# Designs tried in a protein design chat: VH-VL binders against MAM domain-containing protein 2 (MAMDC2). Part 5

Target 1, 162 residues: MAM domain-containing protein 2 (MAMDC2), of Homo sapiens (Human) (q7z304r168to329)
Amino acid sequence: IECDFEENHLCGFVNRWNPNVNWFVGGGSIRNVHSILPQDHTFKSELGHYMYVDSVYVKHFQEVAQLISPLTTAPMAGCLSFYYQIQQGNDNVFSLYTRDVAGLYEEIWKADRPGNAAWNLAEVEFSAPYPMEVIFEVAFNGPKGGYVALDDISFSPVHCQN
Short names: E, the ipSAE of ESMFold2; O, the ipSAE of OpenDDE; V2, 0.75 times the mean of E and O plus 0.25 times the DockQ between their complexes.

## First folded at step 1 (VH-VL)

Design pG12 (framework fv_pritumumab)
Fold by ESMFold2-Fast, scan of step 1:
Structure pG12 (fold): chain C 162 residues (1-162), chain A 124 residues (1-124), chain B 107 residues (1-107)
Amino acid sequence: as target 1 above (162 residues)
Amino acid sequence: EVQLLESGGDLVQPGGSLRLSCAASGFTFSDYAMSWVRQAPGKGLEWVSAISGSGDYTNYADSVKGRFTISRDNSQNTLYLQMNSLRVEDTAVYICAREVTYDWLGTSYYFDYWGQGTLVTVSS
Amino acid sequence: DIQMTQSPSSLSASVGDRVTITCRASQDISNYLAWFQQKPGKAPKSLIYAASSLQSKVPTQFSGSGSGTDFTLTISSLQPEDFATYYCQQYNSYPLTFGGGTKVEIK
């Protein structure tokens, strides 16, 4: 599940097919003139890579963008951590779901509005006793969405702190 | 059949204000990011500002930041550039241009269609 | 900012000549380079994007090449309607920047 999105590598993550809204690789020398892209968390610069979704690409602002992990192959229990940044928090809902092989969704985390448009660490209790997917979801609820960025997904087999 | 038609260029005094318009036709306007590019008499091209298809995101050249505001009205298929605190060095033909994504990631854009331009002269 | 230097600033040529114009970026821009043609009193016309991809309806005498920092626009056999000023532009990063232009004049 771990991925730092370096070298334009998605680590098996895929977008749910949606012609209107998808997650994109940002950073490096890649330019996006239609949003203020965050500096990479790993390098604190534009030279690193991260994933992002931006409402500028949304044709209907109630659309949902999902980034879906590979199916887990071994039982996992512990702390799933990642860094995220939200340009505007009031119009977009950034959530983390699990989805099992029967298609059941369960929300395991939802972003609070950060005090700054800075990289924030999220630590989420995660349990996958059987194969399942992890889904990063942004729901767009209006024209003032802004971007949501994601980087440095990692897992530790110990419980999260705080 | 894409058409972009600028208007609003005029003679203004230094420190004055002016609003330019660009009327778009022949495509779904809200699906495309738009830019303003200017060309001073006898000089080359200079990028001024860009706006996303939704109108939520904007970028500006350092030379105009804080003085110019780009906006759009997707219901009227019109792009605007509000110019305040005009300087003699802002004298130029202002041209609107449509941006098209180049790569599958949607992160790199080039200009495919250009308007004819409208002349702004800043002088006493 | 990425600086684009274009060479030559002007050249004189005759119909049927092969013309080459060069453009150099101050840093690596991969293939995020476009070429435009501008005739006096007219708006620019897009010719090439992604360094070498020809725009629809642009005549085949035009071709582009290069990657990284060094780029070339070639007109294989100059036609009367090709006398114009040509500009390169990088779209790798903001701010967008243009070359100084190359004026192709009648000899």
Scores: ipSAE 0.000, ipTM 0.478, lowest interface PAE 15.3, mean pLDDT 76

Design pG2 (framework fv_pritumumab)
Fold by ESMFold2-Fast, scan of step 1:
Structure pG2 (fold): chain C 162 residues (1-162), chain A 121 residues (1-121), chain B 107 residues (1-107)
Amino acid sequence: as target 1 above (162 residues)
Amino acid sequence: EVQLLESGGDLVQPGGSLRLSCAASGFTFSDYAMSWVRQAPGKGLEWVSAISGSGDYTNYADSVKGRFTISRDNSQNTLYLQMNSLRVEDTAVYICARDLYEFWSGYFDYWGQGTLVTVSS
Amino acid sequence: DIQMTQSPSSLSASVGDRVTITCRASQDISNYLAWFQQKPGKAPKSLIYAASSLQSKVPTQFSGSGSGTDFTLTISSLQPEDFATYYCQQYNSYPLTFGGGTKVEIK
């Protein structure tokens, strides 16, 4: 499930594609985009890579964009951490779900308020006793929701700071 | 009006190479991701490759990885597919298709007519 | 890879008939399903996206329904220009995969 999105590689993550909004790889290349993109957390520069969802590509509001991990293959329990940015002043909902082999969703984390321009660290207690997927989901609730950026997904087999 | 016109299909021997082109008109080419899809005679459709609007990101079907290269020239409004190490099973009509966005959604709103590639010994 | 199964592979119909074509995915694809039409020697024409949303300028006799694994394309009143092959396509995940097609022939 770990991925820093460098080398333009998604580490097996896939978009749950729809015609309205999807996650994109950011940084590294000059692109024709309308939103200001954040600097890569790993390199603190635009030459690195991260994933982002940009409201400029949203055709219909209140759509969700999902980025889905590969299935876990061994039992896991510990701390899932990642860095994120939410454009300030938007009411985007950024959530983390698990989906098991039966297709059942469980919300395990949600950003509690719009962030600032700096990268924010999220640490989520995570348990996968059987195969499941991890899903990063963004819902845009405003007329122009800005962006949500994601980088440096990692797992540690110890509890998050209590 | 949006138009996509493929060319370059030919008869080639196994192990040979061929480059296909797709000429786009009627829209801002660089704002859209593009794909190649193929259909073998009497068979179903198979997605082959995709390229982002900028040309910086590409994706390939497992059956063509390492042999085919997708590219684009945004100044000429042209999409390319360079096919190397061709096999008899690559025989198909190759169709270019326009995605909804600069990065791929996977839904195509416009398609070309296709160009026939025959790989035969 | 997600397998798409279309039925029937062919059907015969008359102008004015109601035609129904079914598509089944091997896995849950939510509503990320498209339908398109292909006539011999012509470019494919996109009809429906997101299982039920009609593409711009497509006639209202076409409609789509379904979610999850089972999907249906309906042509409410078949016109002479509707004799063609119809395909479903999932775009929930890569690689993109297509149904085998349904050939709608004149009776």
Scores: ipSAE 0.000, ipTM 0.495, lowest interface PAE 15.1, mean pLDDT 75

Design pG5 (framework fv_pritumumab)
Fold by ESMFold2-Fast, scan of step 1:
Structure pG5 (fold): chain C 162 residues (1-162), chain A 124 residues (1-124), chain B 107 residues (1-107)
Amino acid sequence: as target 1 above (162 residues)
Amino acid sequence: EVQLLESGGDLVQPGGSLRLSCAASGFTFSDYAMSWVRQAPGKGLEWVSAISGSGDYTNYADSVKGRFTISRDNSQNTLYLQMNSLRVEDTAVYICARESYYDILTGEYAMDVWGQGTLVTVSS
Amino acid sequence: DIQMTQSPSSLSASVGDRVTITCRASQDISNYLAWFQQKPGKAPKSLIYAASSLQSKVPTQFSGSGSGTDFTLTISSLQPEDFATYYCQQYNSYPLTFGGGTKVEIK
């Protein structure tokens, strides 16, 4: 489930099919001419890579963009951590879900409404006693959008420090 | 042509249930968010519920939360509204509408295609 | 929820008159306001989005203005086909809310 989104690959993460809005690889030479491009967290520069979703490409009210991990292969419990950035002044809801093989969703984390545009660290207690997927979801709850960026997903088999 | 056609309106007793359908044709149904809007006899418009193109996100007016459920079947180009625990004040023509956007940065918004409506009467 | 207060509830006018309808939001909605026209027995028709932008093929006698909480729809020279009920609607946030409507009647 770990991924720093470098070298232009997704570490097995996939977008759920949606013709209106999806997560994209940002940074490097890839340029979004209609939105602000945040700097890569790993390299602190435009030469690195991260994932992002941007409301400027959302064509419909109330759309959802999901980035889905590979299925977990063995029981695991510990701390799932990642960095995220939410553009201020938006109606985006950024959440983390698990989905089991039967297709049942459980929300395990939700971002506080944006207090800053800098990279923030999220640490989420995570347990997968059977195979499941981790889903990063942005819900566009109104026409006031903005980007949401994600980088440096990691897992540690110990409880979260904060 | 682009069309929406509602069906399922009926006379029901208070506390009863009813399911409305809206059949879409002439466009790629799964690309559009859909809404239900109602209008009581001689009254104004009231938004009831909306569902995203994928069907994964829904929202409801406070007056219907917990009683109504919006859903869609993209394989059959059909929008649904399941109405439970109906009240006399739910009496209205229920109209489905398509939501379209071309550029969210400019604030462009339209409920640009509307159905004819289907009458729901709740009385004893 | 955001409440939309529309005034007047009805007005009488003659062909060629300038008509103004006002709409007030209970909180700041920026410019996320649309105007609709509804003729008797018909579904609503979208006229204006983003407070002031005309929808495609809407006649230029219609114009909208305002931002924040106070908005106005103006019909600069009323035509026979403009006798209808007009509604404002905010789309800043869910739940979506409409104004009470303004019926424009022949004098």
Scores: ipSAE 0.007, ipTM 0.516, lowest interface PAE 11.8, mean pLDDT 76

Design pG7 (framework fv_pritumumab)
Fold by ESMFold2-Fast, scan of step 1:
Structure pG7 (fold): chain C 162 residues (1-162), chain A 126 residues (1-126), chain B 107 residues (1-107)
Amino acid sequence: as target 1 above (162 residues)
Amino acid sequence: EVQLLESGGDLVQPGGSLRLSCAASGFTFSDYAMSWVRQAPGKGLEWVSAISGSGDYTNYADSVKGRFTISRDNSQNTLYLQMNSLRVEDTAVYICAREDTYYYEWGSGTYYFDYWGQGTLVTVSS
Amino acid sequence: DIQMTQSPSSLSASVGDRVTITCRASQDISNYLAWFQQKPGKAPKSLIYAASSLQSKVPTQFSGSGSGTDFTLTISSLQPEDFATYYCQQYNSYPLTFGGGTKVEIK
């Protein structure tokens, strides 16, 4: 479950498509109307790539966008880490869920209200004793939209230090 | 009026199992997330588990993960807690609680407990 | 996990006194804090949510304040029915965590 989203590559992650809002690949040298998006964590520049969700794609408030990992294939336990950035002053809720083969969700992490516009490191205790998916979810809970960006997902088979 | 009524508490041997129920009335049950909170004799409150209104999302305290399972039956307005591999330290009054959403003026939602049941006592002892 | 520290663990007061209870979170929880009252042998009763918003039908002698990491519950004029144990709780993130409680005892 590792991905730095470089070369426009999703590492097997998929959107749960809906007509209102989805995750997109950002960065690189491609010009578009959303050029206010953050610099990539890996390159510290517009040339790198990351995943993002932006309120400009939302037709109604209280929508969710999900980015879903491949199923785990072997038991694993340890620290799931990633970098994220949340645009200040928005109503977005950024959460991490697991989903088992029976379709049962469990919330394992939730970002607080936006604190800053810099990349932040999240470290989440993760356990998958049977096949599971990891889901990055952004919920838009009000009229103040904004972007949420995600980069450099990694897993280590040791406990998180936080 | 909103009412939550727990049942199923009993005396059990260590390693045993129990299923607790919480019967809800006075509101649209499926619109609310629900939690179980416990309180050991003479001790403070400890959150145990939560479930979303749909039943699709659950969450557990580390101390009960892998042993307890929260579930709900929205057609019968009932919340459940299946407790397996019970330990002496699981001895407590188990209370169900309803989670309501607070919306700030700027639109963000958050969940807080607004109604509590009276609780049901689980004693794990030889 | 977010640790909630309450102080004092107990206090003695007389009817009519102003009582102040504090709660500190180990990390920023914004305004996602609730206060509960529990009388012996009874379930908790919700008093305050969002740090300062009074629950329906809760008497106005109760008020809450604070944001971030430091929070206060104030009882402006203690009534006989207010002798109870009070708990703070963060609901910013799972696992939900409670303070250790403050027992308000008659002097």
Scores: ipSAE 0.006, ipTM 0.481, lowest interface PAE 13.6, mean pLDDT 76

Design pG8 (framework fv_pritumumab)
Fold by ESMFold2-Fast, scan of step 1:
Structure pG8 (fold): chain C 162 residues (1-162), chain A 121 residues (1-121), chain B 107 residues (1-107)
Amino acid sequence: as target 1 above (162 residues)
Amino acid sequence: EVQLLESGGDLVQPGGSLRLSCAASGFTFSDYAMSWVRQAPGKGLEWVSAISGSGDYTNYADSVKGRFTISRDNSQNTLYLQMNSLRVEDTAVYICATEYLGWYEDAFDIWGQGTLVTVSS
Amino acid sequence: DIQMTQSPSSLSASVGDRVTITCRASQDISNYLAWFQQKPGKAPKSLIYAASSLQSKVPTQFSGSGSGTDFTLTISSLQPEDFATYYCQQYNSYPLTFGGGTKVEIK
């Protein structure tokens, strides 16, 4: 489940592709002309990489972008943590789901309205007693010009530190 | 060449049902989210419903939620509004339009002329 | 829901006059505001999007300004064909909401 998105590696994560909105690799020397992208959290500079979804890629109302982990291979219980950034809008809903092999979704976390330029740490109690996928989902309600960025996904087999 | 043509407006009794159609031509219909807007006689504009270009996502004004269903057939370039449990206050000209939401820098904004729905006893 | 308050509800002016219509949102909508013109018996026509961007083929006498909660539509030199009702609309979030409209009567 761990990924820092360095060297354009997705660590087995995949987009649920659709023609309207998807997660992209950001950072490095590539600049997004449609919005102001954050500095990479890992290196605290623009030289590193992260994943992002930008509302300028939304062509249609209420499209969602999903970034899906590989299936877990062993029972896991502990703290799933990651850094995220949300800018320029409160119409973006950033959520974390689990999905089992039967296709049942369960929301395990939802972002507050940070509205700041800083990377925020999310710590989510996570349990996968059988094979499951973790899904990072962004839903846009309008073209507010905001983006959602994600970096440094990690897991620790201890309870979250609140 | 680019146009939206509404049809299906009629006089119906309260509690009745009606289906409106909007035929699109001159543009790639599936690339655009679509909306229904209504205007009661002598009143202002009121947004009713919207649907994504794929048809997978919809939204409704609270006043019509549970009674109206928006849908589209991209193979026929047609937008629909199924209206059930009609009320006198639903009396209005119903206009279809492209949603520019999501394309704010390249606003593509087409409006139809509308079709009149009258709900009376 | 975001409430849009438009003022005045009506006004009368002479050809050549400068006309100003205001629109106030109940919460911050950034620049996601459009202005529409509706002539009697006709469908609305888009004039301005993103608060200040003029639609193609719209005359330069029309301009929009503002951001956040306060917005203005200006007609710098009123023409006879500008008799119409003008509406603002926020498209920051659903449900989309319109102002109450401003009827412009040319004397």
Scores: ipSAE 0.005, ipTM 0.489, lowest interface PAE 12.3, mean pLDDT 75

Design pN3 (framework fv_pritumumab; at its last look DockQ between E and O 0.05; V2 from the best seeds 0.00; counts 0 for: pae O 11.4 > 2, placed apart)
Fold by OpenDDE, look of step 2:
Structure pN3 (fold): chain C 162 residues (1-162), chain A 120 residues (1-120), chain B 107 residues (1-107)
Amino acid sequence: as target 1 above (162 residues)
Amino acid sequence: EVQLLESGGDLVQPGGSLRLSCAASGFTFSDYAMSWVRQAPGKGLEWVSAISGSGDYTNYADSVKGRFTISRDNSQNTLYLQMNSLRVEDTAVYICARGDYEYLGAFDYWGQGTLVTVSS
Amino acid sequence: DIQMTQSPSSLSASVGDRVTITCRASQDISNYLAWFQQKPGKAPKSLIYAASSLQSKVPTQFSGSGSGTDFTLTISSLQPEDFATYYCQQYNSYPLTFGGGTKVEIK
């Protein structure tokens, strides 16, 4: 489930297609003519990549974009970390869920900070004693939602420090 | 009824160029990602390229990167594939397929395809 | 790239037979696998695909199973219209890749 989104395979992460709202690959040769998107967190350059959802392309608000990880392959417990940006945070909902093979769906994190154009570090206690996937979800509640960006997902088998 | 109709297939020489079209009907075209898949004579299926519903995101197989360009005109419900620097190994029936996308390429409808032959 | 190994490459069967086709991925693709049917001179037809916990329904005799790396398409009772070539395809990661196909022929 670790990923810096610098490879074309995106570490097996997949966007669940929604006609109204989706995750996209940002950076590299990908350009958004309607929004000023960030530089990636990994390389801090225009050549690096990240994932993002942009409200400018949302057809219906309150729809949910889902970025889904591969299933975990071994029991794991510790701190799941990732970097994220939320532009115009008042109209955005950004959350992290887990889902197991039995379909148990649980929210384990939700952004509670005002939006800004800086990369923020999230640290989330994560436990997967059996195969699970993590799901990053973004929803916009209005037309001024801006973008949500995600980069550099990592895992450490120790408890989060905060 | 969902319909996909490819056109533009022809016989061309190596190094030549060709532009394929796929006319879509029966659904809201801009709501769906589209892909091109090709099948060489007597061979299996090979994914070529994909484009998001809005056209903002594209992806290509390594075998066609730098030579092929996928695009779409949502006002015309048409998908395109511009093929440059064609090679003999590009000979195939080129099929457009509707699918969910961004980084999820499952296809639910396919066209009949159009034959592209690259030969000297 | 993710390689999809499909087996067998061909088989002969009779109407009413139970047919099993296997697809193996070179790495874990979760359940992001689709099955397609293609008849000679015709476009592929989508049979089964799953995204997340969802799976598309097809004719009753077709069923798909598996997750991770090993997947199976089962035709419980082969019908006359089922003689065709079948392909698996992963959509876990780009580039999208297909199995080599399984041709189901009349015995």
Scores: ipSAE 0.006, ipTM 0.529, lowest interface PAE 11.4, mean pLDDT 88
Fold by ESMFold2-Fast, scan of step 1:
Structure pN3 (fold): chain C 162 residues (1-162), chain A 120 residues (1-120), chain B 107 residues (1-107)
Amino acid sequence: as target 1 above (162 residues)
Amino acid sequence: EVQLLESGGDLVQPGGSLRLSCAASGFTFSDYAMSWVRQAPGKGLEWVSAISGSGDYTNYADSVKGRFTISRDNSQNTLYLQMNSLRVEDTAVYICARGDYEYLGAFDYWGQGTLVTVSS
Amino acid sequence: DIQMTQSPSSLSASVGDRVTITCRASQDISNYLAWFQQKPGKAPKSLIYAASSLQSKVPTQFSGSGSGTDFTLTISSLQPEDFATYYCQQYNSYPLTFGGGTKVEIK
């Protein structure tokens, strides 16, 4: 479940196939297309990596991009944390879901505020008593672009720190 | 060349229904979001509805929600607007517009328009 | 909804004049603003997107500027074919909204 997206590696995360919009690896020597994306949270430099979804790759409005974790293998309870950025875009929605083996979705977190142009820390109480997936979802519900960037996903078996 | 050709405008009674069509040519239709914009006689432009290139996502102006349905047939390169429960204030020239490839809400090409008159 | 206010509603000008049209948004729309030209009895023609970027094949006498809430369309030297009504439009968020229009008339 943990990934800092370094070395251009997805740590087992996968895109749900969508020809209109998908998550990409940013930073390092990888070219930014039309947008100046944030520097990596981990390194504060272009040499680090993060995941992003960018309006340049969104051919239509209200398209959804999902980044799906590997299935959990052991019971887990604790704090799931990650860093994210949202470029100005009032109608862009960034959410976190769980999906169990029966295909049931449950929203466990949603970003409140787009566009402070800084890495934001999210801390989400997380429980997986049986195998399930964690899904990072971005919906572009507006007539203009933007981006959402994601980095440094980690889990700690203790309650989230306020 | 990019062309958008509207049809289906007619005189209709209040409470009636009408379906408008917009035939697209000169580009890959399914790659572009499309909108309907209307203009009442002697008045300005008013956005009505938008649809994504896939046809899966739609948006509507509050004045038409629940009455109008936007749809598209990508195999026929045609955009539709189904108009139900028409009101006198829906009288306007209805114009289809193509969203820019990158800036979906910015229109780059417009059709000629088709006149809808709602009158008793 | 984001309200778009254009000024003036009409103006009279002569060929060769510099014409400026102002558009004001009720809230910050960054640069997500387009300008359109409409001639009597015709459909609109797109002139500018992203506040300042010219659409293809649009003459260079047209230029746009501004960001945030205040925007301007400039016609540096008015030509006979430029007598028309001009509209601004925000595409920052749904619903998409247009200004009330500015009619550029022969003096």
Scores: ipSAE 0.046, ipTM 0.585, lowest interface PAE 5.7, mean pLDDT 79
Fold by ESMFold2, look of step 2:
Structure pN3 (fold): chain C 162 residues (1-162), chain A 120 residues (1-120), chain B 107 residues (1-107)
Amino acid sequence: as target 1 above (162 residues)
Amino acid sequence: EVQLLESGGDLVQPGGSLRLSCAASGFTFSDYAMSWVRQAPGKGLEWVSAISGSGDYTNYADSVKGRFTISRDNSQNTLYLQMNSLRVEDTAVYICARGDYEYLGAFDYWGQGTLVTVSS
Amino acid sequence: DIQMTQSPSSLSASVGDRVTITCRASQDISNYLAWFQQKPGKAPKSLIYAASSLQSKVPTQFSGSGSGTDFTLTISSLQPEDFATYYCQQYNSYPLTFGGGTKVEIK
């Protein structure tokens, strides 16, 4: 479930298809998406590629984008970490779920209220004793819901430090 | 505690107008999307309209589009439904529902409703 | 629009029975499904959100399962206060739509 999204590799992550709102690859010197996201050059030079979802294509009230991992292949327990950025002052909800093979969703993390424009580290206690999908989800309230960016997903077999 | 109190339901003739209100308390009203849901006599639930927390975005069921207008006054913690060109099939209990802060459109609290009767 | 087909429309059961109610969506709605309980003359009460998550203070005999298009509400041991009408509702996209309801009656 680890991925840094470099060279436009998605590491097996896929969108759940939505006609209006999906996750895309951003960043890097080849992509011209800088004007859509915050103009913090630190993200380009230090993080490379990332995934993002932007509300500008939302046509209906309350659209949801999901980025879904492959099923886990072995039992895991520990700390799932990732970097994220949420545009300040916008109505969106960014959450992390697991989904087992029986279809049970479990919310394991939710972003606090919109923060600053910097990249934030999330550390989430994660347990997958059975095959599970990890799902990054953003819900938008309309086309002015801003954006969410995601990068550097990693896992450690030790409890989160917090 | 979260409380939603509807008012303004009445008996009206076809083609008439009514304005419904829903007074909200016990939460930060402007943070939540709100909906109107109706239930015709002896029938199930039907979603009517929704409005975002800021009021900038609205949605309507096709059956009411062009005739009903949802609005809110965040300074008065009140949700409104302006109903014009009423028809007999609009007869229902109209219920105010709060969208979940975290799951927009999943209703977590409901009012008791106000009866609208369109007849004669 | 997403049609929600709820089955059965009614059923009779005794206290202590296991009751199962199903809801099918006309297209994939992920886990964006809620269940509500409504007693005669009362407002609906939220039971389940996100297909399987119990609302606060909902008794543990209620459980939800499913994802995608097929969803189930289960009452593991029916209590006297559980005789009511139950509705499913999708919130994946607007317009929000409800199932037709399932009336659970005492046998």
Scores: ipSAE 0.006, ipTM 0.568, lowest interface PAE 10.6, mean pLDDT 80
ESMFold2 (binder alone), look of step 2: mean pLDDT 92; pTM 0.936

